# Designs tried in a protein design chat: VH-VL binders against Peptidoglycan editing factor PgeF (pgeF). Part 27

Target 1, 264 residues: Peptidoglycan editing factor PgeF (pgeF), of Synechocystis sp. (p74606)
Amino acid sequence: MTMGDDLWGWQNINGSPYLTCALLAPWPHAFFTRAFYPQLPEQLITYLDPQGKAFRVKQVHGDVTLTATEIGQTPLAPDSTHPPADGIISDAPHQGVWVASADCTPVLIGDLIGKRVAAIHAGWRGTKARIVPKTIDKFLALGSELKDLRVALGPAIAGEVYQVDPWVALEVGQSVQAVQKLATEEQQWDHLSTMVNPPVLPDAEPEKYRLDVRRINQLQLLELGFAQEQIAVAPHCTFQMEELFFSYRRTHTKEVQWSGIVSY
Short names: E, the ipSAE of ESMFold2; O, the ipSAE of OpenDDE; V2, 0.75 times the mean of E and O plus 0.25 times the DockQ between their complexes.

## First folded at step 10 (VH-VL; framework fv_canakinumab)

Design g1 (from e2 with heavy chain Y103P; at its last fold request DockQ between E and O 0.83; V2 from the best seeds 0.81)
Fold by OpenDDE, fold request of step 11:
Structure g1 (fold): chain C 264 residues (1-264), chain A 122 residues (1-122), chain B 107 residues (1-107)
Amino acid sequence: as target 1 above (264 residues)
Amino acid sequence: QVQLVESGGGVVQPGRSLRLSCAASGFTFSSYGMNWVRQAPGKGLEWVAIIWYDGSEKYYADSVKGRFTISRDNSKNTLYLQMNGLRAEDTAVYYCARDRGYPEDTDYFDIWGQGTLVTVSS
Amino acid sequence: EIVLTQSPDFQSVTPKEKVTITCRASQSIGSYLHWYQQKPDQSPKLLIKYASQSISGVPSRFSGSGSGTDFTLTINSLEAEDAAAYYCHQSYSLPLTFGPGTKVDIK
């Protein structure tokens, strides 16, 4: 169900590694690593498309996705340089769309026919709010077809090590429609913990659970009608792979890595 | 008027427990992370704990970890600090302070309460 | 944890003179350094945010500078009411930490 490591490859720029996904091969894209810190999208775009323009937003762990055009049209709050959102969809060639993350799930999307691309920041809050499905809906509204979309869920904190409170696990789990429709919370817990590649695992610490946010996003996509082959889930854990990734849960510092994709 | 008001301080013996409260008013309490900061008599400021706006995460200074519990009730606009196993070195004025970081971020403290004194003595 | 140090510990200054307080971080914290003023028997008050950004209601004689590991709080012309303790604070990483404080009094 999870597209394994075969779809994921490492690239290098001047000795600094970054991750790519075969599903997104038609587009310049990168899940950059900590090696590129503190470079910003405006700098990083040059590695992917020298003619590209970088787009980013003020991430707020919400469910709003803006087009590149909308970003330019959105009034800015005082002392803000970017509009608040957690997703970006391109609407012209040579647009690089970017999201920053440490443990949160960066999502990159490409449309093989419509040519639009997207970057989404999907933490547990955004995931709970179904930011990825909402972004997909926006793709469709803009004329894309589901079958033409390719989705890559990038490096994030793995379910095996992401400890959360029970209410967080349940609320995020309930963002999956099949789970939400179950009659009781007990049934919901059972489903979330016993399905294939369960997104919720028990924790050694009482009254804690481990949550796989990428798995939840995958389940949400599958419910929309995505085929398994359209979705790639990175096996890389930002928490465990400290040599490559920043992790807030690990170090509680503000460093992030950038993930971006450029439209043609 | 934006304000924080601490309460619950007092004199306790070592090993005892005390629960502090911080009542918030004049702002949307549920939109802010909250901190406890303490100051021993004649000493500097020491960060104690932080809780995210929705209570999803809590972090503590090593000096209080395992003994203190930060919590909040957004429906009551109240921040709490449950202090167990109190020690003499916990003697301090305890301040609650609003954090401007959101939603999972730490930032500066723009609003402080007047503090409540906790004295731990045998 | 990130350790903050301050210099000097104490400063006695004549009114109208310039006061300079230094805060140093054990590692780079970018601009996530904030300054607080605490007058006797009062709660701390935010003075400067993000190393150099002014706070509404704070007199213009207060200014901050620096980035990375070295920061400075400046009182351009000390007023009697500025007698207080001043603390730097980093919000770059947990645990959050404060400097030990600098006490400024009036000669």
Scores: ipSAE 0.872, ipTM 0.929, lowest interface PAE 0.5, mean pLDDT 96
Fold by ESMFold2, fold request of step 11:
Structure g1 (fold): chain C 264 residues (1-264), chain A 122 residues (1-122), chain B 107 residues (1-107)
Amino acid sequence: as target 1 above (264 residues)
Amino acid sequence: QVQLVESGGGVVQPGRSLRLSCAASGFTFSSYGMNWVRQAPGKGLEWVAIIWYDGSEKYYADSVKGRFTISRDNSKNTLYLQMNGLRAEDTAVYYCARDRGYPEDTDYFDIWGQGTLVTVSS
Amino acid sequence: EIVLTQSPDFQSVTPKEKVTITCRASQSIGSYLHWYQQKPDQSPKLLIKYASQSISGVPSRFSGSGSGTDFTLTINSLEAEDAAAYYCHQSYSLPLTFGPGTKVDIK
């Protein structure tokens, strides 16, 4: 939309567009579009790192992040060939970590000094459970420093169109500590709906609200001490941009796009 | 023992209401999405509604939208179907079924109840 | 919505012979196609998941195949107890849908 949004760039492979973020320039990475369906991470990684190995999990909308090593040590999810988790963090060079999405927020993270990378699937349930802060804690436990981390929140369903029940909006909002500490629910609603760039928006239907999950994740990161310059938030809406993205809210079908980042 | 038991069926006049219950036992009810499926006498299976494991989303067949409401009480391990504005074509055996889908997803139905008959006639 | 069709509507089969039932989806559903058996006056019972995967406790004479739009349920050697209606079900897309059913009787 503006010349000031130079962090997000469209790239092209064989006529198929995908998105990259300047904060993650040191690492091969992509937020792929629907144009790459039905390709899987095992094929997609060759566009990023021909030497790379793709790592995947069975996403369960939870708060668990596994290292690449832990994936091999974790029992498989029922009816799946992958262990249950919603985030992956690399622990060696040439590891591609991947998440699927169709409205939920794909989060890619790089450590400029420690060189490890992560991919997180952050839907409203994982956001309520603070999967992103918990993954940051795991980076720190592995020796990373917060100042060295760069975080990109990719294409997802926009708050302007993401209708939810009141209890969902409130409980996800309460995952922000500044909200949780307010004495009454009325104060919590007011704060969530009137702050700059509010994560909760009104809906025309009584007893419904709209929720910006990317904004909640951004607020969680800021509370951990991230500087604004360490966080990039994509403006792209998977629901509204039908030509570029699949959206579960739009079609209720199982197609997804993949986002991934490769360690070096 | 994993079990689903429906109740609340009966004979009711058109335009009236009926509430079905489905009691679950032998598994962690709050971990699974739940469905209602109906079968008119001598006819095939028709999906009616689904509710996510935590009640956060509900979806309905077009034939029942605005008249039926699916709900659940995880503290009582019970699934409900509130049926308002009943019509003759709602006459069917109603089954509840456990969905094996992961959160926010749909999959196969691995456990079915025995069904409860709803007859809508004047 | 995804329409499932089944063929045949009805078949009468000599005991111990092979039964083949097909299900066709109006669009690709990958392998998100499941088969159920319903004996007279009973509730449906899951028979095959994900087009071809076996279910514990289901006799090995039942098998499934296919992906995309065309699927097949096979009973390799029909037993008297297999007289039932058989339904395919897609879980790929809301609204969830069933095929119209195939009734299998013993000759």
Scores: ipSAE 0.742, ipTM 0.893, lowest interface PAE 1.6, mean pLDDT 95
ESMFold2, look of step 10: ipSAE 0.532; ipTM 0.814
ESMFold2 (binder alone), look of step 10: mean pLDDT 94; pTM 0.959
OpenDDE, look of step 10: ipSAE 0.850; ipTM 0.922
ESMFold2, fold request of step 11: ipSAE 0.676, 0.638; ipTM 0.871, 0.861
ESMFold2 (binder alone), fold request of step 11: mean pLDDT 94, 94, 94; pTM 0.959, 0.961, 0.960
OpenDDE, fold request of step 11: ipSAE 0.801, 0.865; ipTM 0.906, 0.927

Design g2 (from e2 with heavy chain Y102W Y103S; at its last fold request DockQ between E and O 0.93; V2 from the best seeds 0.00; counts 0 for: pae E 3.4 > 2)
Fold by OpenDDE, fold request of step 11:
Structure g2 (fold): chain C 264 residues (1-264), chain A 122 residues (1-122), chain B 107 residues (1-107)
Amino acid sequence: as target 1 above (264 residues)
Amino acid sequence: QVQLVESGGGVVQPGRSLRLSCAASGFTFSSYGMNWVRQAPGKGLEWVAIIWYDGSEKYYADSVKGRFTISRDNSKNTLYLQMNGLRAEDTAVYYCARDRGWSEDTDYFDIWGQGTLVTVSS
Amino acid sequence: EIVLTQSPDFQSVTPKEKVTITCRASQSIGSYLHWYQQKPDQSPKLLIKYASQSISGVPSRFSGSGSGTDFTLTINSLEAEDAAAYYCHQSYSLPLTFGPGTKVDIK
């Protein structure tokens, strides 16, 4: 069974709240809130590791994850000072890896034995492209073992309120292998809508659906062989919790939260 | 050569409908968000609508919401603007413009079409 | 929505003089402010992006500055061909908005 809400706790810096996950307790980490805007990872890292170096990328809603070393070797994105990617894996101690998000799912990963950590930006597009599974594959290729990984899916727009077009819901749903294997789209819709904690729900608005991107990511992880106890899913909704989080769907502004984890 | 070419403008009576098209060439159309921007005679620029590169989301100015529909066919490299319930105040030159924002984002408009004139008059 | 204002609305300038156009946002938009030039009977043309970044093919006499709420477009030495309307545009939030424009004529 998925670990409960007791895994998630609130911390604060000078009265500003940020969220932590017990699964990632071995590592300095934070899902920061709007209270820390407009601070950047280079500033935020000091709260987690005074000698840490911050790594971030130009997020493009893709499926590429770079190591800290690869970041320095990858050409910059247009109009950016960072290379394009949506995931980062550490490859040395005292590396803080960061992703920015409003409604998209920030994913933090820690390896208990290999000591590598990761931050992944998993919007519906990245999720559809299976960025988290691909990142896990990269962990394994780098010598990690699946059983040693801990994954936290942070605050994001909840399935309860994330309205999408039907084709988006279906395509993202089809990124789950068990769904893809079903013979008909009708069966796929049925499965996505009726499974335990269904990732796709109908919407009051005709020809719209509600999509739980975090649930899809969780399902993808489970298919890889993760135990439920290795995965924590935040119950926090960036859309509904206006006091704590920015939400693009709510305000359509460029404000974001930063989520980061530091290796040691 | 990167180019946008609008078409479909004309003179229509209030309450009528019109569909504008914007043909893109010289770049990977499906990689870019697209905008419609209009300019009333002798007036400034007004943003009308945006559509993401994959058509997943659309947003509209309040002045046209519920009446206009932005869409695209990436297989045809074409952007559309369906305008229903046209009003006199919709009279303007309508430009399509390429957005340089990444994915679910909008930034500057680096390529503009020549515009197509829509006149709503009784 | 974020409201952009510009000043002046009109300016008649002698060639070779410096032109300064101001754009103000109703709230902070960081550097997500862009400038466009529109010559008579032409479509708008991107002039400056992200408040101060130059655009390829745009003469160096054009420059932009500012951040937050106050932005400035500067034409260091006005040329006759610079007679046009200039618009600021914010992309920080939807709905996207433009300034009302500044018309620059040659005296």
Scores: ipSAE 0.846, ipTM 0.919, lowest interface PAE 0.5, mean pLDDT 96
Fold by ESMFold2, look of step 10:
Structure g2 (fold): chain C 264 residues (1-264), chain A 122 residues (1-122), chain B 107 residues (1-107)
Amino acid sequence: as target 1 above (264 residues)
Amino acid sequence: QVQLVESGGGVVQPGRSLRLSCAASGFTFSSYGMNWVRQAPGKGLEWVAIIWYDGSEKYYADSVKGRFTISRDNSKNTLYLQMNGLRAEDTAVYYCARDRGWSEDTDYFDIWGQGTLVTVSS
Amino acid sequence: EIVLTQSPDFQSVTPKEKVTITCRASQSIGSYLHWYQQKPDQSPKLLIKYASQSISGVPSRFSGSGSGTDFTLTINSLEAEDAAAYYCHQSYSLPLTFGPGTKVDIK
């Protein structure tokens, strides 16, 4: 019955499933599953746009988003052939922007008018540092308007299973301005745990909490002035859906899935 | 200039506790994950534990899980290993090592301390 | 857990000859395999990173190769100072693991 579930569609390539979002229908895009491992964005982009060029970064769980042009201008990360960042914005047609994930939230963004697209890797550290709002600010600085943006928060570890230490839950929660402005930590905890669809849940283990990072990112977007209809949140949990997704929390291996979107 | 120095080793009876320290200097300690690695006399290297740069995640070898606790104090540039319930098989030289992995990744160990000896005997 | 095995356990070699040490992983680890040298009574030192990449200050006679499950450390022309134990280490998956070591002595 929820209108959000109508937005997510399963697609298939040679028997391998991947996910698309109706809010991003104007752009070739995908949240690929584990079935596509070990293919890389340079191969995967051919399923979306054979004319497209793939762009990616060395993800460092930070708050930096680069344009495709800035990728060529930014020094490489140590031991990498890519510069350090956790988000990419396109700056020309036929550019595919890509992020890898295995529990962290992949965020895809399209600009209906300005034609720019973005991919963001948003784990709890990047979310605490507000990488998504900072990327939105970068869209605006490049001439985009908020009303024209469409945002999809893809498959990630669900809050109901994402156990964290209390300081992690609190500091990520404080990235929501309404929480940060409360006078005491007790008030901040109360707000985070009692609001509708709370991003912080109790855990059975003493001195542990559960954190919904997708929900925090959604709250950050709503505070920026996004309408609910501009944001889609995937209900899929990478930890719980082993048949479809790799999960670092589950296996502690470096396997990932890729998510990407191509500009037109 | 870049240096790791372990301390706190000694001789202890089985079942007792010991706390090791690893003092870091010459680099931004809070930017790197840290590991403990041990080596029993005449034997090879055994990974013991890792802690993320900000202390957010900690992982242990099965042989020490539940008995050892890794921690760090980034304001003092110091890594710790609290060892409880010590057993004879824990007798080893304990090294701390800097993980070159970015953020929460794991990678090669580019800097090692000189080690501190822990002997568990009755 | 990813098990690393090394061969041989021990090798006694005359100076200037070639030394070959192998490391095999129980599953694919890509290139996340690193080599360390440990001289007697010293701490380990990083020798090769990412299977084959050189480390500044390490003599060029040391080289590494391989990916996936099979890896090799080569000392092209052994020097007396190379008498040491050599360990492979995988950083692909937790728990992190080392190979059992290969001791190289000078005849």
Scores: ipSAE 0.601, ipTM 0.842, lowest interface PAE 2.3, mean pLDDT 94
ESMFold2 (binder alone), look of step 10: mean pLDDT 93; pTM 0.956
OpenDDE, look of step 10: ipSAE 0.808; ipTM 0.907
ESMFold2, fold request of step 11: ipSAE 0.451, 0.455, 0.456; ipTM 0.783, 0.791, 0.790
ESMFold2 (binder alone), fold request of step 11: mean pLDDT 93, 93, 93; pTM 0.955, 0.955, 0.955
OpenDDE, fold request of step 11: ipSAE 0.814, 0.842; ipTM 0.908, 0.918

Design g3 (from e2 with heavy chain G55R; at its last look DockQ between E and O 0.87; V2 from the best seeds 0.00; counts 0 for: pae E 2.9 > 2)
Fold by ESMFold2, look of step 10:
Structure g3 (fold): chain C 264 residues (1-264), chain A 122 residues (1-122), chain B 107 residues (1-107)
Amino acid sequence: as target 1 above (264 residues)
Amino acid sequence: QVQLVESGGGVVQPGRSLRLSCAASGFTFSSYGMNWVRQAPGKGLEWVAIIWYDRSEKYYADSVKGRFTISRDNSKNTLYLQMNGLRAEDTAVYYCARDRGYYEDTDYFDIWGQGTLVTVSS
Amino acid sequence: EIVLTQSPDFQSVTPKEKVTITCRASQSIGSYLHWYQQKPDQSPKLLIKYASQSISGVPSRFSGSGSGTDFTLTINSLEAEDAAAYYCHQSYSLPLTFGPGTKVDIK
C-alpha cells in the first residue's frame, strides 16, 4: 500500500485545521495541529464529544498501555499528576484517550465490534520495545478480534529527515521479526535497506542513517496478521510541515500537538 | 548517599586534550540524563553538554561543538567529557549534574558534583 | 537560544531584610525556570523548581514566583548563611542556559 492514501481528510474548527482518518470514521477522533496549542485534552475533547472524559498519561517512551481504569490504579510518575505509560485503551463509553507528539508517531486504534479505542505514543524506543503489538495483545485479551481492528498511524517525523545513529536504526529494525530471524547483522542491514519502501535510508553523513518509525510500526502490524486495508499511514511529516506541526527535532522545545479518539 | 564526583582536571597547554570523568553513586545512573556545566574563574555558570540516559542524544553549547564529546558508560556509572583542541577560554571548574527530566525531558539539576578544575595556559 | 538576564548583579543586604532577585527570559518559557544557590567555594544547590515549587530541605524563607518571561526569587528574611550567588536556569529549550548570576552579601 502506497503512502498518501486518500483516507486522510482535513477538517477545520474556527479556521484551525486538524486531520481525520476514514478508517476511524465510526469514532470521533482527531490528529490536531499546532493551531490548537496550548489547548489540552480536557478542552480538546469538547470538540469531539461534549459528554466525553479525557484520559492521558505521562509519556515515558516505554511500552506500557493502560486501560482507563488502570490509570486510576497506577502510581503517578515523578513530578506529574499522571501515571507513566505510552498508550491508553478505553474501557467504557465516552472515554477520550489521548497522546501528545512532536515527531513520535501517534497511533489511534478502533475496534469496530468490541467498541474499544486506543491511543499510543510510538517513538523509536517504544517501537523497539513493540508497544503497538503489546497493545494489540491487550485488545485481544479484552475480547477483541484482530479482523475488527482499524489502525491509523498519524503525522510524525518522516524517514527522509530522521537522522539517527546506526545502533538505533539496527535495534529498532530488529523489532521486526523477519529481520530479527536473519543470521547476521549484514543480512539485517541489507533487508532493512532494500525492501520495498525501506524503513532504513542512507544519510549523507558517514556513520548516520535515517529511520522511518511509522514504516517499522506498519511492518510490526502486518506481521501480526493485519491486512493492509486495516492500516492507514499518514504521509505528513511534522519536521517538514512547520506551519502545521511542532517538531522536537526542529526546535528542541517542549511544544506538542495532541491526537485523540473517543469511545461510544 | 547520592553523589557525583568529577576527576581528570589539570593544567594543559592550548591545543591539547583532556578527559574528565564523573563517578555516580547512590542512585540508578542509567535512569537519568546527565549534564556538564562549567564556571570560569570569577564568572557565572555555563551549560556545556547533555547526554540522554541511554546515550541516544547528545547536545552541546556552540562554544564547544566539534571539540568536546560527551559520553557515558552505564555499566560503570560514569559520565565522561572528552575535550580536544583546548583553548584558554575553556579554563573553568567543570561540574557534572543530574538532570531530573523524566526519561527524555530536560529539567532541573538536583545533584551536582564538587567540580574539577581545568586550566589551559601556555 | 534563550537568553536569561538577572538583576541586580550585586546587592548588600542587612540581616533579616528581604532580598528580591529578578530573572527575565528572552522568550516565554512557561514555568521551566529553576533557581540555584552557590555559596563561596561550593557547588550550586537547587533552591526552587518550576518557578515557584519548593525543594525538600530548603528553608521556607526562599520562594519563587512568575511565569512566561518574568521571574522572581525572594528571600523573605535574610540570614548570614544566605550570602551566595544566585542563578536562574531554563530547561524549556536546548541549548540550556543560565542567568549571569546575582551576588548577595551581608552588610
Scores: ipSAE 0.542, ipTM 0.819, lowest interface PAE 2.9, mean pLDDT 93
Fold by OpenDDE, look of step 10:
Structure g3 (fold): chain C 264 residues (1-264), chain A 122 residues (1-122), chain B 107 residues (1-107)
Amino acid sequence: as target 1 above (264 residues)
Amino acid sequence: QVQLVESGGGVVQPGRSLRLSCAASGFTFSSYGMNWVRQAPGKGLEWVAIIWYDRSEKYYADSVKGRFTISRDNSKNTLYLQMNGLRAEDTAVYYCARDRGYYEDTDYFDIWGQGTLVTVSS
Amino acid sequence: EIVLTQSPDFQSVTPKEKVTITCRASQSIGSYLHWYQQKPDQSPKLLIKYASQSISGVPSRFSGSGSGTDFTLTINSLEAEDAAAYYCHQSYSLPLTFGPGTKVDIK
């Protein structure tokens, strides 16, 4: 069973809307919208936890997830004040972890028992590299149990409008273990295109396809043993909902929205 | 040493095609987005096109869209610009330039080639 | 597209004098503004990145400032070798765009 839209709700701060997920209700969290631009996590954290400290990284479309402690210990990325990574896991109370995105998939995670939270930036490249599964592995290594984790995949560009080259669709699709195990590329294409809620769709333009990156992330989580009830996928498309979200594919500008979750 | 070397320029008649190459050395070519920038004689710089490090995305200036194609062969450390339907206004020195942006990001150009001259005339 | 303008178009300056070049963007681009120097018959050279960040190997007399829509390149004491064209460049949005350039000559 797929989780319904009732898991997702809109909140408001001074007339500016932001999105929350019921699966993450135990934690202050937000998928902020363009209305909060150009505020940074250091400002946004005050809306979620007045005592909170914000953590963010230099996103590089990779597969590295750092703990809040590791952030302070990791060399800075070139031309940045932050270390390079695409995921953050909290390791103490009142830590707000943040990722920025336009079309890429922001992922927020909460541990009901272990108390750790995470924010992950999962573009198609990070997804291909299985950043979410790798982050989950880090949770487990830190003592979390899979059954206690709740995952929300936030607003991102929908598969319906995300046109990519064939090799991108296939490589990202192959990040799903069940797909990788298929003997031929033809079988892989068929599987990716014909499964329930297929992550790869045809495109009107020859030699182009549409890719649902959130669906791929969901499939990766399911393969790890997550129950469907542990995963929420936002139906919101950053490309189509221009009044609420920035989209690089739409405007090719540097604007992003921030997604964050705070530990307690 | 980090270096970019353009080639393929020359004199061509309007409507004809020309293919430029840019050979990269001294760095991991496949890790960087690459740009073409041109400069008409006595004029300023004009961005032409960009291709991401993994060839996943290409973008063009409106002035060349539909006529020019940017591509790359990472196994050969070479950037290309296929120019079709050349016009007199395409006359320029064409530079290849390395982009320091991360992946699909674009930032400043830190390495430039010497340029290759393309002259479109009857 | 984001349009960049520069002022002045041309400047003839005596050595050791201060040179100021302005670049204005048609909309806010934060700090995604870069400066290039191009000497006669040479390729452009990166001079300043992100509005104000210095580049290794570039003399300290070059500096940049500004954010949003207004940016400034300053040469605090012009040297003869600084005769060149200077271009601002924005990387905030595609298509990438350059300013029209400012030519600096030595008196």
Scores: ipSAE 0.665, ipTM 0.860, lowest interface PAE 0.8, mean pLDDT 95
ESMFold2 (binder alone), look of step 10: mean pLDDT 93; pTM 0.956

